# VH-VL binders against o60147: the designs that were tried, part 2

Target 1, 175 residues: o60147
Amino acid sequence: MLEKNKYLYIFRHIQTNQVLLSQGNVLKKTALFQLPYPLQKPVAPNGMRPAKLRKDHWVPLLKVEFPNESMFQSVFMQLLNYRKYRSVQPLTSDLLKLPIPVRRRKIMRQEVPNTIADLADILNKEKFPENSVRLQLSDKSDSEYADWPPSVQIDSEEIKLSRGFREKTTVDEAR
Key: E = the ipSAE of ESMFold2; O = the ipSAE of OpenDDE; V2 = 0.75 times the mean of E and O plus 0.25 times the DockQ between their complexes.

## First folded at step 8 (VH-VL; framework fv_lerdelimumab)

Design t8 (at its last look DockQ between E and O 0.28; V2 from the best seeds 0.00; counts 0 for: pae O 12.2 > 2, grease 20.2 > 18.9)
Fold by OpenDDE, look of step 8:
Structure t8 (fold): chain C 175 residues (1-175), chain A 124 residues (1-124), chain B 109 residues (1-109)
Amino acid sequence: as target 1 above (175 residues)
Amino acid sequence: EVQLVESGGGVVQPGRSLRLSCAASGFTFSSYGMHWVRQAPGKGLEWVAVISYDGSYKYYADSVKGRFTISRDNSKNTLYLQMDSLRAEDTAVYYCARDSYDLYGWYPHAFDIWGQGTLVTVSS
Amino acid sequence: SSELTQDPAVSVALGQTVRITCQGDSLRSSYASWYQQKPGQAPVLVIYGKNNRPSGIPDRFSGSSSGNTASLTITGAQAEDEADYYCNSWDSSGNHLVVFGGGTKLTVL
């Protein structure tokens, strides 16, 4: 159980590319509270917070292994902070030319690169020991969104995970 | 020239209401989150509230939550602070400030533009 | 909500170097921004991010961070640098998105 606590999993929504942070190999319902919208309709793909967690709509984006739970918690909280702040700021001036619903969808679709960039920024700031953090991506090309510090070792293999889970389950394999 | 100009300050009795305005010029107002920050006489800076660029999100300090309302009219390039149920401890110079969030996806939070402030005095 | 702490007052001799430090848990998650305020004036941003200076701010101002601390350094203090300095960071805990330090009064001797 202790080992699970040092793993950060980031999931992305298959339609909106919104992201959820998770500790543990299963998304929890409470993860929905990470989304900056009220728990009301409309649900995704309009970029709103759904009333219920549809695990099958979320796919793993990346996995981060930290040396310990403390480091995990630090980075986890920082990521949440970055997200919250970002929610009150525009990403680009050009987006403002779009109707609000369209603008919001565009913003949500940029959460993946933004989150990766945030993670890199946080890790650069933390200055963890060299090769102490293990990063595994579902798509290795996503690592190009940011410059990673020496503390981060990027796995050569991509993660092979099913929707809603950090690992493939028998249920997922049956799908 | 980028500029913020606060107005609406004055002397009011406790329990009364006051509405502050902040007029923005020299930049695309609708592209920035805006904040209110206050400073009591001889004291430090205290964050009051923030509103997103489109007004969809609002956050308040605990000290003013439920009493103050931040809003904006992007068509008028104006930020507002409706202050209800004013208390003596609300006495301060109120500044509006622009949040210079990095639009390229990196976070260096800062208030890069400030108004000169407007004084609000709450006294019986 | 998170708090940022600063020394209430520091002094520096003309031409010397001074460091003003800010401490708080929010600084683990956020870069600090620093503001200079002179009597009767609005605050002025002097440092933000890792070590960014706005236009018009002298290069003698620099910023650094470590752990839960952030520091503003003035290398070669000038008389005009006498002012109050406030650190600031964002925080998602509680109902405070933004937090300021208590301020440091810098006297140039």
Scores: ipSAE 0.005, ipTM 0.548, lowest interface PAE 12.2, mean pLDDT 84
Fold by ESMFold2, look of step 8:
Structure t8 (fold): chain C 175 residues (1-175), chain A 124 residues (1-124), chain B 109 residues (1-109)
Amino acid sequence: as target 1 above (175 residues)
Amino acid sequence: EVQLVESGGGVVQPGRSLRLSCAASGFTFSSYGMHWVRQAPGKGLEWVAVISYDGSYKYYADSVKGRFTISRDNSKNTLYLQMDSLRAEDTAVYYCARDSYDLYGWYPHAFDIWGQGTLVTVSS
Amino acid sequence: SSELTQDPAVSVALGQTVRITCQGDSLRSSYASWYQQKPGQAPVLVIYGKNNRPSGIPDRFSGSSSGNTASLTITGAQAEDEADYYCNSWDSSGNHLVVFGGGTKLTVL
């Protein structure tokens, strides 16, 4: 028996461009704990942790296939740690000059490119075998946020947003 | 000029609560992430918790998660640590520390300003 | 495990060069910061971001990193450099955000 492949699923929010990481192709409520604590008087949707997971607000960003569980766990935990580090960095003086709503939107807009860059940085450092990690994107141009190591094979097929990460239906099999 | 001053340490019995304060001066407190770091007598440094500049992100060491709560009041330039369900192993000097700042905002956590610490002793 | 490991003690003759090391898996993805702590005092940052010195830190202090190892080097060690030295890094395993090494007691002979 061969080891089962393991998948990392990454979602983005359709309005805020916030990012959620998932071990499964459907988000669980616990993924919301990756988002910041609620502010006392928040301006929704700007970074507030919602009380309910609205699955219709989160669409596929990318999927990564790893050859085994150990590789997946290492990359997943490192990616979470990179995000924690970024979340507590001090603000620059340029950001402090902005009105709070504008500042928050600017910070959230960086989550997609930052997550992609962090993933690539981790994969470059991990020294995985050539072509052992398969990457599939909803928008292939997003691969341009980073330089990918030889271990990464980028799938030519994009993920269809309206069907989540489930790419084939019974209709496709009824040919 | 730049200062952090801790207060609220003391002797408490196990299972009790204590609230530490850290008063900041000489810098723009609301632009920095803030940390608590502790040191048991005769022991090394142990990171405890962090709070982001606006309080929207909080992270804790496993040894204190669920018992300690970090918070801040940016209008008063004050950092807090609420310590509940205290145990003997929480006995330490508690330091508040400022996370470093640079133009691009991307460096490993470096604590460039420390307070002098406040001693918390948990004993029966 | 992603703990940071330091030798518990190191000695150096006055005026000589010493290197204090810090090892751990978290250092593959981040730089170490280094802190000096004299008895009864708060820690003081001496090196960050690989080899940056805060204002007021003598240029005899320098840092380096390679692989999973970071080093603090003191050239021309002086009696006042006798202290405990800690490295820290953030934890790529996700168990803790920040981890410290166990500390190294530097004795200047």
Scores: ipSAE 0.012, ipTM 0.603, lowest interface PAE 8.0, mean pLDDT 81
ESMFold2 (binder alone), look of step 8: mean pLDDT 90; pTM 0.933

## First folded at step 9 (VH-VL; framework fv_lerdelimumab)

Design t9 (at its last look DockQ between E and O 0.09; V2 from the best seeds 0.00; counts 0 for: pae O 10.9 > 2, placed apart)
Fold by OpenDDE, look of step 9:
Structure t9 (fold): chain C 175 residues (1-175), chain A 121 residues (1-121), chain B 109 residues (1-109)
Amino acid sequence: as target 1 above (175 residues)
Amino acid sequence: EVQLVESGGGVVQPGRSLRLSCAASGFTFSSYGMHWVRQAPGKGLEWVAVISYDGSYKYYADSVKGRFTISRDNSKNTLYLQMDSLRAEDTAVYYCARDSYGWYPHAFDIWGQGTLVTVSS
Amino acid sequence: SSELTQDPAVSVALGQTVRITCQGDSLRDSYASWYQQKPGQAPVLVIYGKNNRPSGIPDRFSGSSSGNTASLTITGAQAEDEADYYCNSWDSSSDHLVVFGGGTKLTVL
């Protein structure tokens, strides 16, 4: 098995396009805490209960392989910080013209390109060695959301889509 | 014209409370995150608190956490800072500032002129 | 929480170039914003992001970054540039989303 500690998986929600970060190819329940908009709690007897992670609602957006865990951790934390900051960012004038439900949907839809752009920005600042970071996307066209530094090698092969889990492949082992 | 105007400053004794207001005009207030920043006399700038555009997220500096509460009324285009359990070290000019639009990292592109809070026995 | 450090004071001759530097771990994760403050006035944003100037800010102001440092450069200092300058970034290590440097007093000679 590949060492999960140096692998960043980013998942997107199949309906809302919200984004979750994962160390390794399996989403943890705690990943839900990453969401800028908390999931609505379902009504339970004698009160409310926390929302459950529906792994089957999440598909891989991209996979990043770092040279080591330290580099992974650095980028991971920075991504979370970018997300946190974005939660306090002002809305665009265009968004304000829309009804609240529509606005929310559009904001969520922007998480994918924003996250990709954030990742590229972070990697540009980190100054990692050339071709030391390997990026694989579910949709290679998503790489166009950002300019990538020389440290990033974009795979020609797209990752296979799976729900809440990215299975190890022979291609991954060959790396 | 984009403008922020702070009010509510004054002289208070330690342990007392004070509520600051910041009136926004010239822009869509409900679209922007807002901050409070303070500056003690002769000292540097110190970040105090931030509130998201819809008030769903609030964060505070450790120095004021548990004592200050940031809030907003978007229908009134007003930002608030409730300051409880005031201390001498809270003496400062308090600025409200608008979070910048569309760039990382955050920046404060619009500032009020500030309101002076003096905590003294 | 993360800290940003600045030299407390620097001087520059009229028409010359000066560089004010800010250092801190938070700058590894974020760009810096820079603010000019003159006596009795509110701060004014002069540089943000990689090297962005708000409208109304002269082009002699520029920003750069390297590692855990960020710098504000004034190329061709003018008398009106005499002020306090503060760097700022977000704090990646805490819920303190914002951190300021201690400020640098710039004297134009």
Scores: ipSAE 0.000, ipTM 0.568, lowest interface PAE 10.9, mean pLDDT 83
Fold by ESMFold2, look of step 9:
Formats: C-alpha cells, sequence, structure tokens
Structure t9 (fold): chain C 175 residues (1-175), chain A 121 residues (1-121), chain B 109 residues (1-109)
C-alpha cells in the first residue's frame, strides 16, 4: 500500500475560541458537527453559542504533519474522542457555581489549551519515531500548554496565513 | 406538563404526500432541537430527521433525503414533517422526540405517542 | 460505519444480571443512549451519556462503554424490565447525526 504525508489542520474561532479539526486546509461545513450542542439554544449549561462557519471567523491554530495515513487516522480519531468525551461530561460543581457570563469566559479560555494538551497526551502515548511528526503553530507560545514527546518536531516558523491554510498569491500578482 | 402529540397520520397511496404535525406543551419549545423517528411494523427504531432550535440546521436520513422536509413554527410550538413521494417502505409509526438540552444532543428524553402512516396501493 | 449492532434477543432469569450490548464504529468517539420500549408504547430513555439515569429510572439500570462497544446492564432483573431495548449514538463524521441499533428483545424468565 502507498502512503503519503497527511496533515491535521486545527482552526480556532476568533471570538469564541471554539476549535474545529480538519483533514483539509479548507474547513468544510460538516466540521460544525464537531461542536457540542449545535441543536440547542446555547444559554445552558455552559452558556456558549454554537459558532457558525464563516471563513473570516475561523483562523489557523496549528497543523500537524504525519508521515502516513495510519498515524494521521489514529491521532485524528483519538482527538475527536477526547472532544466528545468532554462534551458528554457534566460541568464541574465549581464551574456551575459561577454566573453564566463568568462561566462562559472560563470555558472559552479552556478550549485552545485543552485541545493542545489532548494532542500532546495522544502523541506522548503513541510510540512514533523521533521527529516523525512536525507541528506548526500560529502562535509558538501555545506549545507551552503541553510537554511534547521526542517524536514531535515543533517548526521554528509560525503559520503566517491570516485566513485558512492556503497561501495568498492572486491579489499580489495584479498590476 | 411536558407533552408531545403527533397528528396527521393515515392511509395514503404510493407517490402521494402527507404532512405530520407534533404539538409541544409544557416546555420552552424554541430552546430545543427536535427529531422525527419512525418504526415500521415489527421493526426497530429508525431515525428520520432533526431540526435545530431555531431551524438553522436540518439533517435527514439517506432513505428520506429529497422527499421529506422537517420544519418548525416556534410561535405555534409545532414541529412538522412534510412527506412527499411516499413509498411502501415509509409505512411506520412516526414519533416526534425532544433532544435533551445541554450536553447530550442525542438523548431523546421526551417522546410523543406516535402517529401511524400506512402507504399502500 | 454508521451501523449499530445489537443481539436481537437475550434472556435473563428473574433477579439475575443481564448485559445488552451495542457495537459500532460511531461508539469509538461517542456515548450511547439507551431506550426501553414496551409493546404499544413510545420509547423511554433509561441511560444517557456514559452512565446517567433520568429521574424515575431504577438504579438497577447502568451503562458502560469501551472501544466501539456500549453496554446496558440490568442488575436484579424484574418482570417489568421485559421490553425491547435500543441504543443510539451521534455520528459527527457524516451527515448523519443519529443512528439506532436494531434493538434487543429482553425476556425475563
Amino acid sequence: as target 1 above (175 residues)
Amino acid sequence: EVQLVESGGGVVQPGRSLRLSCAASGFTFSSYGMHWVRQAPGKGLEWVAVISYDGSYKYYADSVKGRFTISRDNSKNTLYLQMDSLRAEDTAVYYCARDSYGWYPHAFDIWGQGTLVTVSS
Amino acid sequence: SSELTQDPAVSVALGQTVRITCQGDSLRDSYASWYQQKPGQAPVLVIYGKNNRPSGIPDRFSGSSSGNTASLTITGAQAEDEADYYCNSWDSSSDHLVVFGGGTKLTVL
């Protein structure tokens, strides 16, 4: 079987910090099904509104390059499982004691760190070869939310694209 | 008291249309996602469709896509299922169900009693 | 991929413990909800999430999950537990939001 490099793309919502996972560098509308509570009015229990898919509201958070499909599928499905596990757990009693606006802000602040920590936990449990997995972040300080195994090489260059993961070429060529 | 009541079932010929209604009472209908679930005679439960609290998301089972339309009128506390191009395989009891608010959007905590749709020639 | 598989029938002696299973790929990254249905009645939610019971459901009902399998356990089965049992799950990898298992008929001997 012929294997090719696979990329995991992670997007962040600019206002709510909700996170979406993607196999492609363009976020598909079906990715919205990853968000908890897309069917309910978002006032309780966590007070969050479901984000909508608008290209100008979703920016790159990170991307991960895997050497093959098998490694990508293993990590991608485990990340989805971590997110679904969180979505079906009751909120902690400490969180439920907070007023809804405060609770919402605390939950929003947790979304990115939780995703990064989950990714690192998965990669630490996997026995991938040294430097076989390349991680690129939009903000390199986000790597500080987790301890990374030797299998992960953190790219020295940040993601420079302001929308999506595609390079901007057409506007610059106009004359 | 929390209640869901389906209506509009009956006997209809193949290729015809039928509209089902589900009247909700005792809860804030406009805050909940709603589903249709059907059960053919002697068979198990089959999910049919879902609509979000504000109607902005609608999804259908492959078996009914393009033929059925889910809708809601939050001012009337009513859920609808428009069923076009009916087939014999659509013969079932149709339930409306409330999706649980909060953490569990696939837990149907309130069900109606169902309405029977029979498609026969 | 979206199919949930249940054994079509199981039996339990009165007062004994029974486990009803639900298996499918969607359960690897989701939990099952469980429903009891008696003849001529609408389904009733008995377990949701990992192991949450709605109010009014006896504590003899419990849920668990591991890998691609979810289980409903009835400890100390009673005659009134004789019913059909369905699982469902959320499948966010497709346009399907909800899938049901085929159902399990529980007979209490």
Scores: ipSAE 0.014, ipTM 0.514, lowest interface PAE 6.8, mean pLDDT 80
ESMFold2 (binder alone), look of step 9: mean pLDDT 90; pTM 0.935

## First folded at step 10 (VH-VL; framework fv_gimsilumab)

Design t10 (at its last look DockQ between E and O 0.02; V2 from the best seeds 0.00; counts 0 for: pae E 7.9 > 2, grease 21 > 18.9, placed apart)
Fold by OpenDDE, look of step 10:
Structure t10 (fold): chain C 175 residues (1-175), chain A 124 residues (1-124), chain B 107 residues (1-107)
Amino acid sequence: as target 1 above (175 residues)
Amino acid sequence: EVQLVESGGGLVQPGGSLRLSCAASGFTFSSYGMHWLRQVPGKGPVWVSDISYDGSYKYYADSVRGRFTISRDNANNTLFLQMNSLRADDTALYFCARDYYDLYGYYPEAFDIWGQGTPVTVSS
Amino acid sequence: EIVLTQSPVTLSVSPGERVTLSCRASQSVSSYLAWYQQKLGQGPRLLIYDASNRATDIPARFSGSGSETEFTLTISSLQSEDFAVYYCQQYDNWPLTFGQGTKLEIK
């Protein structure tokens, strides 16, 4: 219960690199509606929204602990707004000249870095107290996608969550 | 024909090591998550380890974590399981299996392709 | 881990009979349940996925139903080649787990 109040989990799809936001460590099926592209054939990675939430498709990208639920809600909503904004922006000429499947893949490849950058941008604007936000990354190199404000403390502790939303006590190896 | 063929099993003493291989053919190996499972005669399969399609993520059952290492060579369509510090209770028939993807080809659901297994016996 | 309990452990049946196998989960697995057939000396064969979907090239006589904690595999008319061990498996959470199996044997 406390987990769902002040914790943001961001998941990525293991194949498509699509990103979903979650309050708490378990994704709800309604999270799929975060994806900007409608359900079409074939299913992702062609910029599609899957019909079903498959726990085994998603791995944790990062975990954020906020001081309280209010701060969480603020950041969560802003992240959604950032995503929505991007989804309605006109495509660049460089993208338009590409075949649709290629275009969609290229866009989806940017979801992880864009989401991380968005989070950092939002946190920079919010001006939370110093070291009041705890950030855990599944891959510490992902922190390089953005400059983090003093409010963010990057934790060396590993996220205790794995594929399929499994809680773990030991390291599941990456790469 | 879609096929998985395990190899590398055998008899080893406790504390010994084995390296299992699984050769994949008839499908785009690099597009699928792969698993190792084991089965004791008369019992159901037991999941051992999982590796993502690109090898970026590896997961293990608690019973083998720290002792076994899963890996893959997509260029050669081969899955591996390095087993160290083997115990008697590791004795089983070891299968490799691929994720079952639906008609859209992107959703692992279960295991649709299995090998015939390679036997591993750990005994003094 | 999620424990899957299958019943019955063994079932003696004749060709042509309707067969119903049960799988109970210790906790909800939603619809993330698969059924397998395993014959002696072979690897498992996927029959059903997502509780009720037949896998590729599976005969229509096989059907699955259920959700959450109660699941059923039905063979509408048993064929001679259907005598084997059947396993259910959940993929809702790690570790992935299988039932202990139900053996169909000839009466």
Scores: ipSAE 0.036, ipTM 0.690, lowest interface PAE 4.4, mean pLDDT 87
Fold by ESMFold2, look of step 10:
Structure t10 (fold): chain C 175 residues (1-175), chain A 124 residues (1-124), chain B 107 residues (1-107)
Amino acid sequence: as target 1 above (175 residues)
Amino acid sequence: EVQLVESGGGLVQPGGSLRLSCAASGFTFSSYGMHWLRQVPGKGPVWVSDISYDGSYKYYADSVRGRFTISRDNANNTLFLQMNSLRADDTALYFCARDYYDLYGYYPEAFDIWGQGTPVTVSS
Amino acid sequence: EIVLTQSPVTLSVSPGERVTLSCRASQSVSSYLAWYQQKLGQGPRLLIYDASNRATDIPARFSGSGSETEFTLTISSLQSEDFAVYYCQQYDNWPLTFGQGTKLEIK
């Protein structure tokens, strides 16, 4: 069969700024398992993993269109690895001085800019063909967290915030 | 399609050395954290060592720290375990395995693809 | 280190039967438990993670349940290819540990 475009969908939590990655355009309950669990049971409500997926708490952050599965897989796995290994880095002395609930919230606040910077860093290193990757943001000012390579075409139209990435796709859809 | 193939096992004397290799195919090797585990007959697997996708982080079970070295060559899709100062209780079937990620990118610290295993016997 | 104890050690059953395998942890592991199947001469195959989620491409006849210290794997209608050794593994606390296994034999 012919290889078709593959999409990476990224969601942000409206209160905590935690980030979830998805291969599909809607979040499933199991997506919550992406969130770090550092060695102790998190205590609600200050845990890093919410107990339930509240769909109204998660909004689109960005969407990336890749021309094939190979490009998608490379970028998706690298994003997961960046996030995984950032979570095990030693905390700065300034962070360690904070009470645990305050420290967790400050770390979570960095997830959006960190994810965007990670994505750009990966795409800069990958040497993909010019304009082969289409990036669409919910807030175009978020592109300012990073410098983007020639392979990335930033869509001039922002993602419509209507409770996720649920949009109608036509057969005659151009990149 | 996706597979891991271990090699380099054999019979060695106590105090000897072996280098195990794990050849990966059918997936983007440089995107996965990799592990070595070992298993004696009639028992469950025992975790031995872990290496991050880019080789930046390496972890070892207490029983092998200082004697075993994990490494990877992402250009040639190969994982290695250098085993020095071998002891009788290192005798086992050695597996390489990759991190499992589910549909949403969650990694439960479990392993979805394992090799067939390469036997290591340490005896006089 | 967390010890996982599986029961029974061996279970003799016929194809088509419903089987339930048990795993008990020496302390709570929350829901951070996986199940594997291992056939003779092969590496383990991941079946279940986080106590109840089926891994990619695992048949629906495999299901898991439990939390804290008591876990079960259920095979709803045993197929001929399901005769193997089954292991549980915890990842709540380092180091990662496995149970001793339950061998599922043809009766």
Scores: ipSAE 0.007, ipTM 0.584, lowest interface PAE 7.9, mean pLDDT 82
ESMFold2 (binder alone), look of step 10: mean pLDDT 92; pTM 0.943

## First folded at step 11 (VH-VL; framework fv_lerdelimumab)

Design t11 (at its last look DockQ between E and O 0.40; V2 from the best seeds 0.00; counts 0 for: pae E 12.4 > 2, grease 19.5 > 18.9)
Fold by OpenDDE, look of step 11:
Structure t11 (fold): chain C 175 residues (1-175), chain A 124 residues (1-124), chain B 109 residues (1-109)
Amino acid sequence: as target 1 above (175 residues)
Amino acid sequence: EVQLVESGGGVVQPGRSLRLSCAASGFTFSSYGMHWVRQAPGKGLEWVADISYDGSYKYYADSVKGRFTISRDNSKNTLYLQMDSLRAEDTAVYYCARDRYDLYGYYPNAFDIWGQGTLVTVSS
Amino acid sequence: SSELTQDPAVSVALGQTVRITCQGDSLRSYYASWYQQKPGQAPVLVIYGKNNRPSGIPDRFSGSSSGNTASLTITGAQAEDEADYYCNSWDSSGNHLVVFGGGTKLTVL
């Protein structure tokens, strides 16, 4: 196991609020495979997987540091499974009443809170050692989407946002 | 006080090259993505290329891909467009524009600052 | 062809309301931006996002979206509003490149 691979970054799309998981601080094009629906030519419908990744359309949502790569991998895979599970669940009656484009947009908006809740749930089940997992959020208020186990230590400082990256560069800090 | 000023336009023959510059002032240039947008005489706006704040990302319209190169020098607060293999259809006023960025960057492709443009005429 | 389509021209009487619409599949996913351009001038951003106005833009300008469309509405058109209006968004068919609509010429009568 490599300790350098113990960092989970979660990115959200700057408009759609879709969520991508990343191993490491740089979002990779392979992350597109996390989106449940592939691009259908000629144009991708709402919520579908684009042909290529525009990294600059994504900003960090949160950062998680695990004690080791094994723990990271376990949580990472479980997060993907949770998302897959939700994608096959029946839609609620309220959602079914909405036009398809509106419905899809509403579902996408829920990815952020759902992903955060998933992460908390997974960590609650894993029962990692106390304060062994470090969580940093771009918006501290996002931590309110879930109850966190004792294994999670939430940083007081928010992530310095940078599109496609975990932290602002010197250039970003000048903004 | 915030402004963009394009320069480098002129009359050139087909197949020739031209380099445009956009000088930024009144804001932290290095913090913003930048775009080139052109407008042929009597026609609509056409997006040409964009570049991220640090130059790490560059994208081009299909119409100019392989011929044009966007770049920037943040130390000089200047955006560039190298135009090679120019064609008659490249004739247009070329604008540089700043990509708006809010607290979390939730409103991209909103060009809140524009230059006055520089005219490029490609004619034999 | 453009991924965003607009009517080439519309007219509105002074003081009346006009809606300029942009249509494209990418608008199902992404917000549009709107630009006003007067003859011999550079474009000016008037609406972006869900319904955001930059500083200096009158409140008679508003934005909306529905399905695969985005609309710019001018409530109480003024003579000075006569101009070309362009919508802008991303082309979701490939690399989400920037795309403009064909533009709409607004005449105030």
Scores: ipSAE 0.257, ipTM 0.758, lowest interface PAE 1.8, mean pLDDT 87
Fold by ESMFold2, look of step 11:
Structure t11 (fold): chain C 175 residues (1-175), chain A 124 residues (1-124), chain B 109 residues (1-109)
Amino acid sequence: as target 1 above (175 residues)
Amino acid sequence: EVQLVESGGGVVQPGRSLRLSCAASGFTFSSYGMHWVRQAPGKGLEWVADISYDGSYKYYADSVKGRFTISRDNSKNTLYLQMDSLRAEDTAVYYCARDRYDLYGYYPNAFDIWGQGTLVTVSS
Amino acid sequence: SSELTQDPAVSVALGQTVRITCQGDSLRSYYASWYQQKPGQAPVLVIYGKNNRPSGIPDRFSGSSSGNTASLTITGAQAEDEADYYCNSWDSSGNHLVVFGGGTKLTVL
């Protein structure tokens, strides 16, 4: 069978720590639809979708290679469902005591650890073959947000590209 | 060691053009977003323009949009501001500034390196 | 609204604690950075994010935020702290335009 997309790319926002999931190594504007729609301010403290995609404000968080497209699609949809479920949960009393801007910042900054934990939880529940899922992180200490199943091979090399998941060409290095 | 040096300021008549340069040294220029910030005599700081590390995104304050163009040449470690249709209100010291977010910082718009500034005076 | 509001002037007695504030709707969503500017000099970053200090900035400088307000605190103010202080952030429009506060002149008495 022809190989289809089996890669998950996850980006984080450099200021807010919001997270975007991508099937491609470059974000498209439509990825912003993953973020909560801006709501009437008194109702929802975390409706914080930027109006415009600034690609220079989104950096690699992690990359996952799955054995095949079907497994990628399953994990991708489950990650989106975890985010949806979390978005409708009541806020804790500790968060409700915070001023709205502080609350928003804390909620957004939880997206990185929450997404990593969600990914690990999904992979622990799936019965993938040992070492069949390759995980590469920009910061290997981020793996500490979760316990990983035997199916996950954490790459020893961090993602060192500061501007995306693609390697620079030799022509661009002359720049 | 890490330095930004502006040049190209001067006295010009309204309606004329001027091009500012900012020479960077001591760091990997192509890894950082860059900004222009101005300060009119006796006034506060006013952000002017922003350019991404590779030059692909540019943003301008409303007061200069359509008249000013930010650009960069990463092969020369140089940031530019082309200022067209200058007005008396553009009289200011112009600073170039490095945005620290290009080092995986969480806080863009933290301008951690500034040049000394170059004075632009627009008068007849 | 994309404005950041600062008091135009604040005084502190030598060795005492002062708090300079920066208020605006964008600070509900974005962190502020703080700059010190002495006469005839370029601004110097003193605080970014909530409370990160660049190398070389004295530990008497600290930052905090609450609601739509960011604050710069100088504990044990020194004569050399007399300067103008600016905050900046993104504006609240979501267009990622940068906005500065109007500045606060700190006088050390």
Scores: ipSAE 0.007, ipTM 0.521, lowest interface PAE 12.4, mean pLDDT 81
ESMFold2 (binder alone), look of step 11: mean pLDDT 90; pTM 0.940

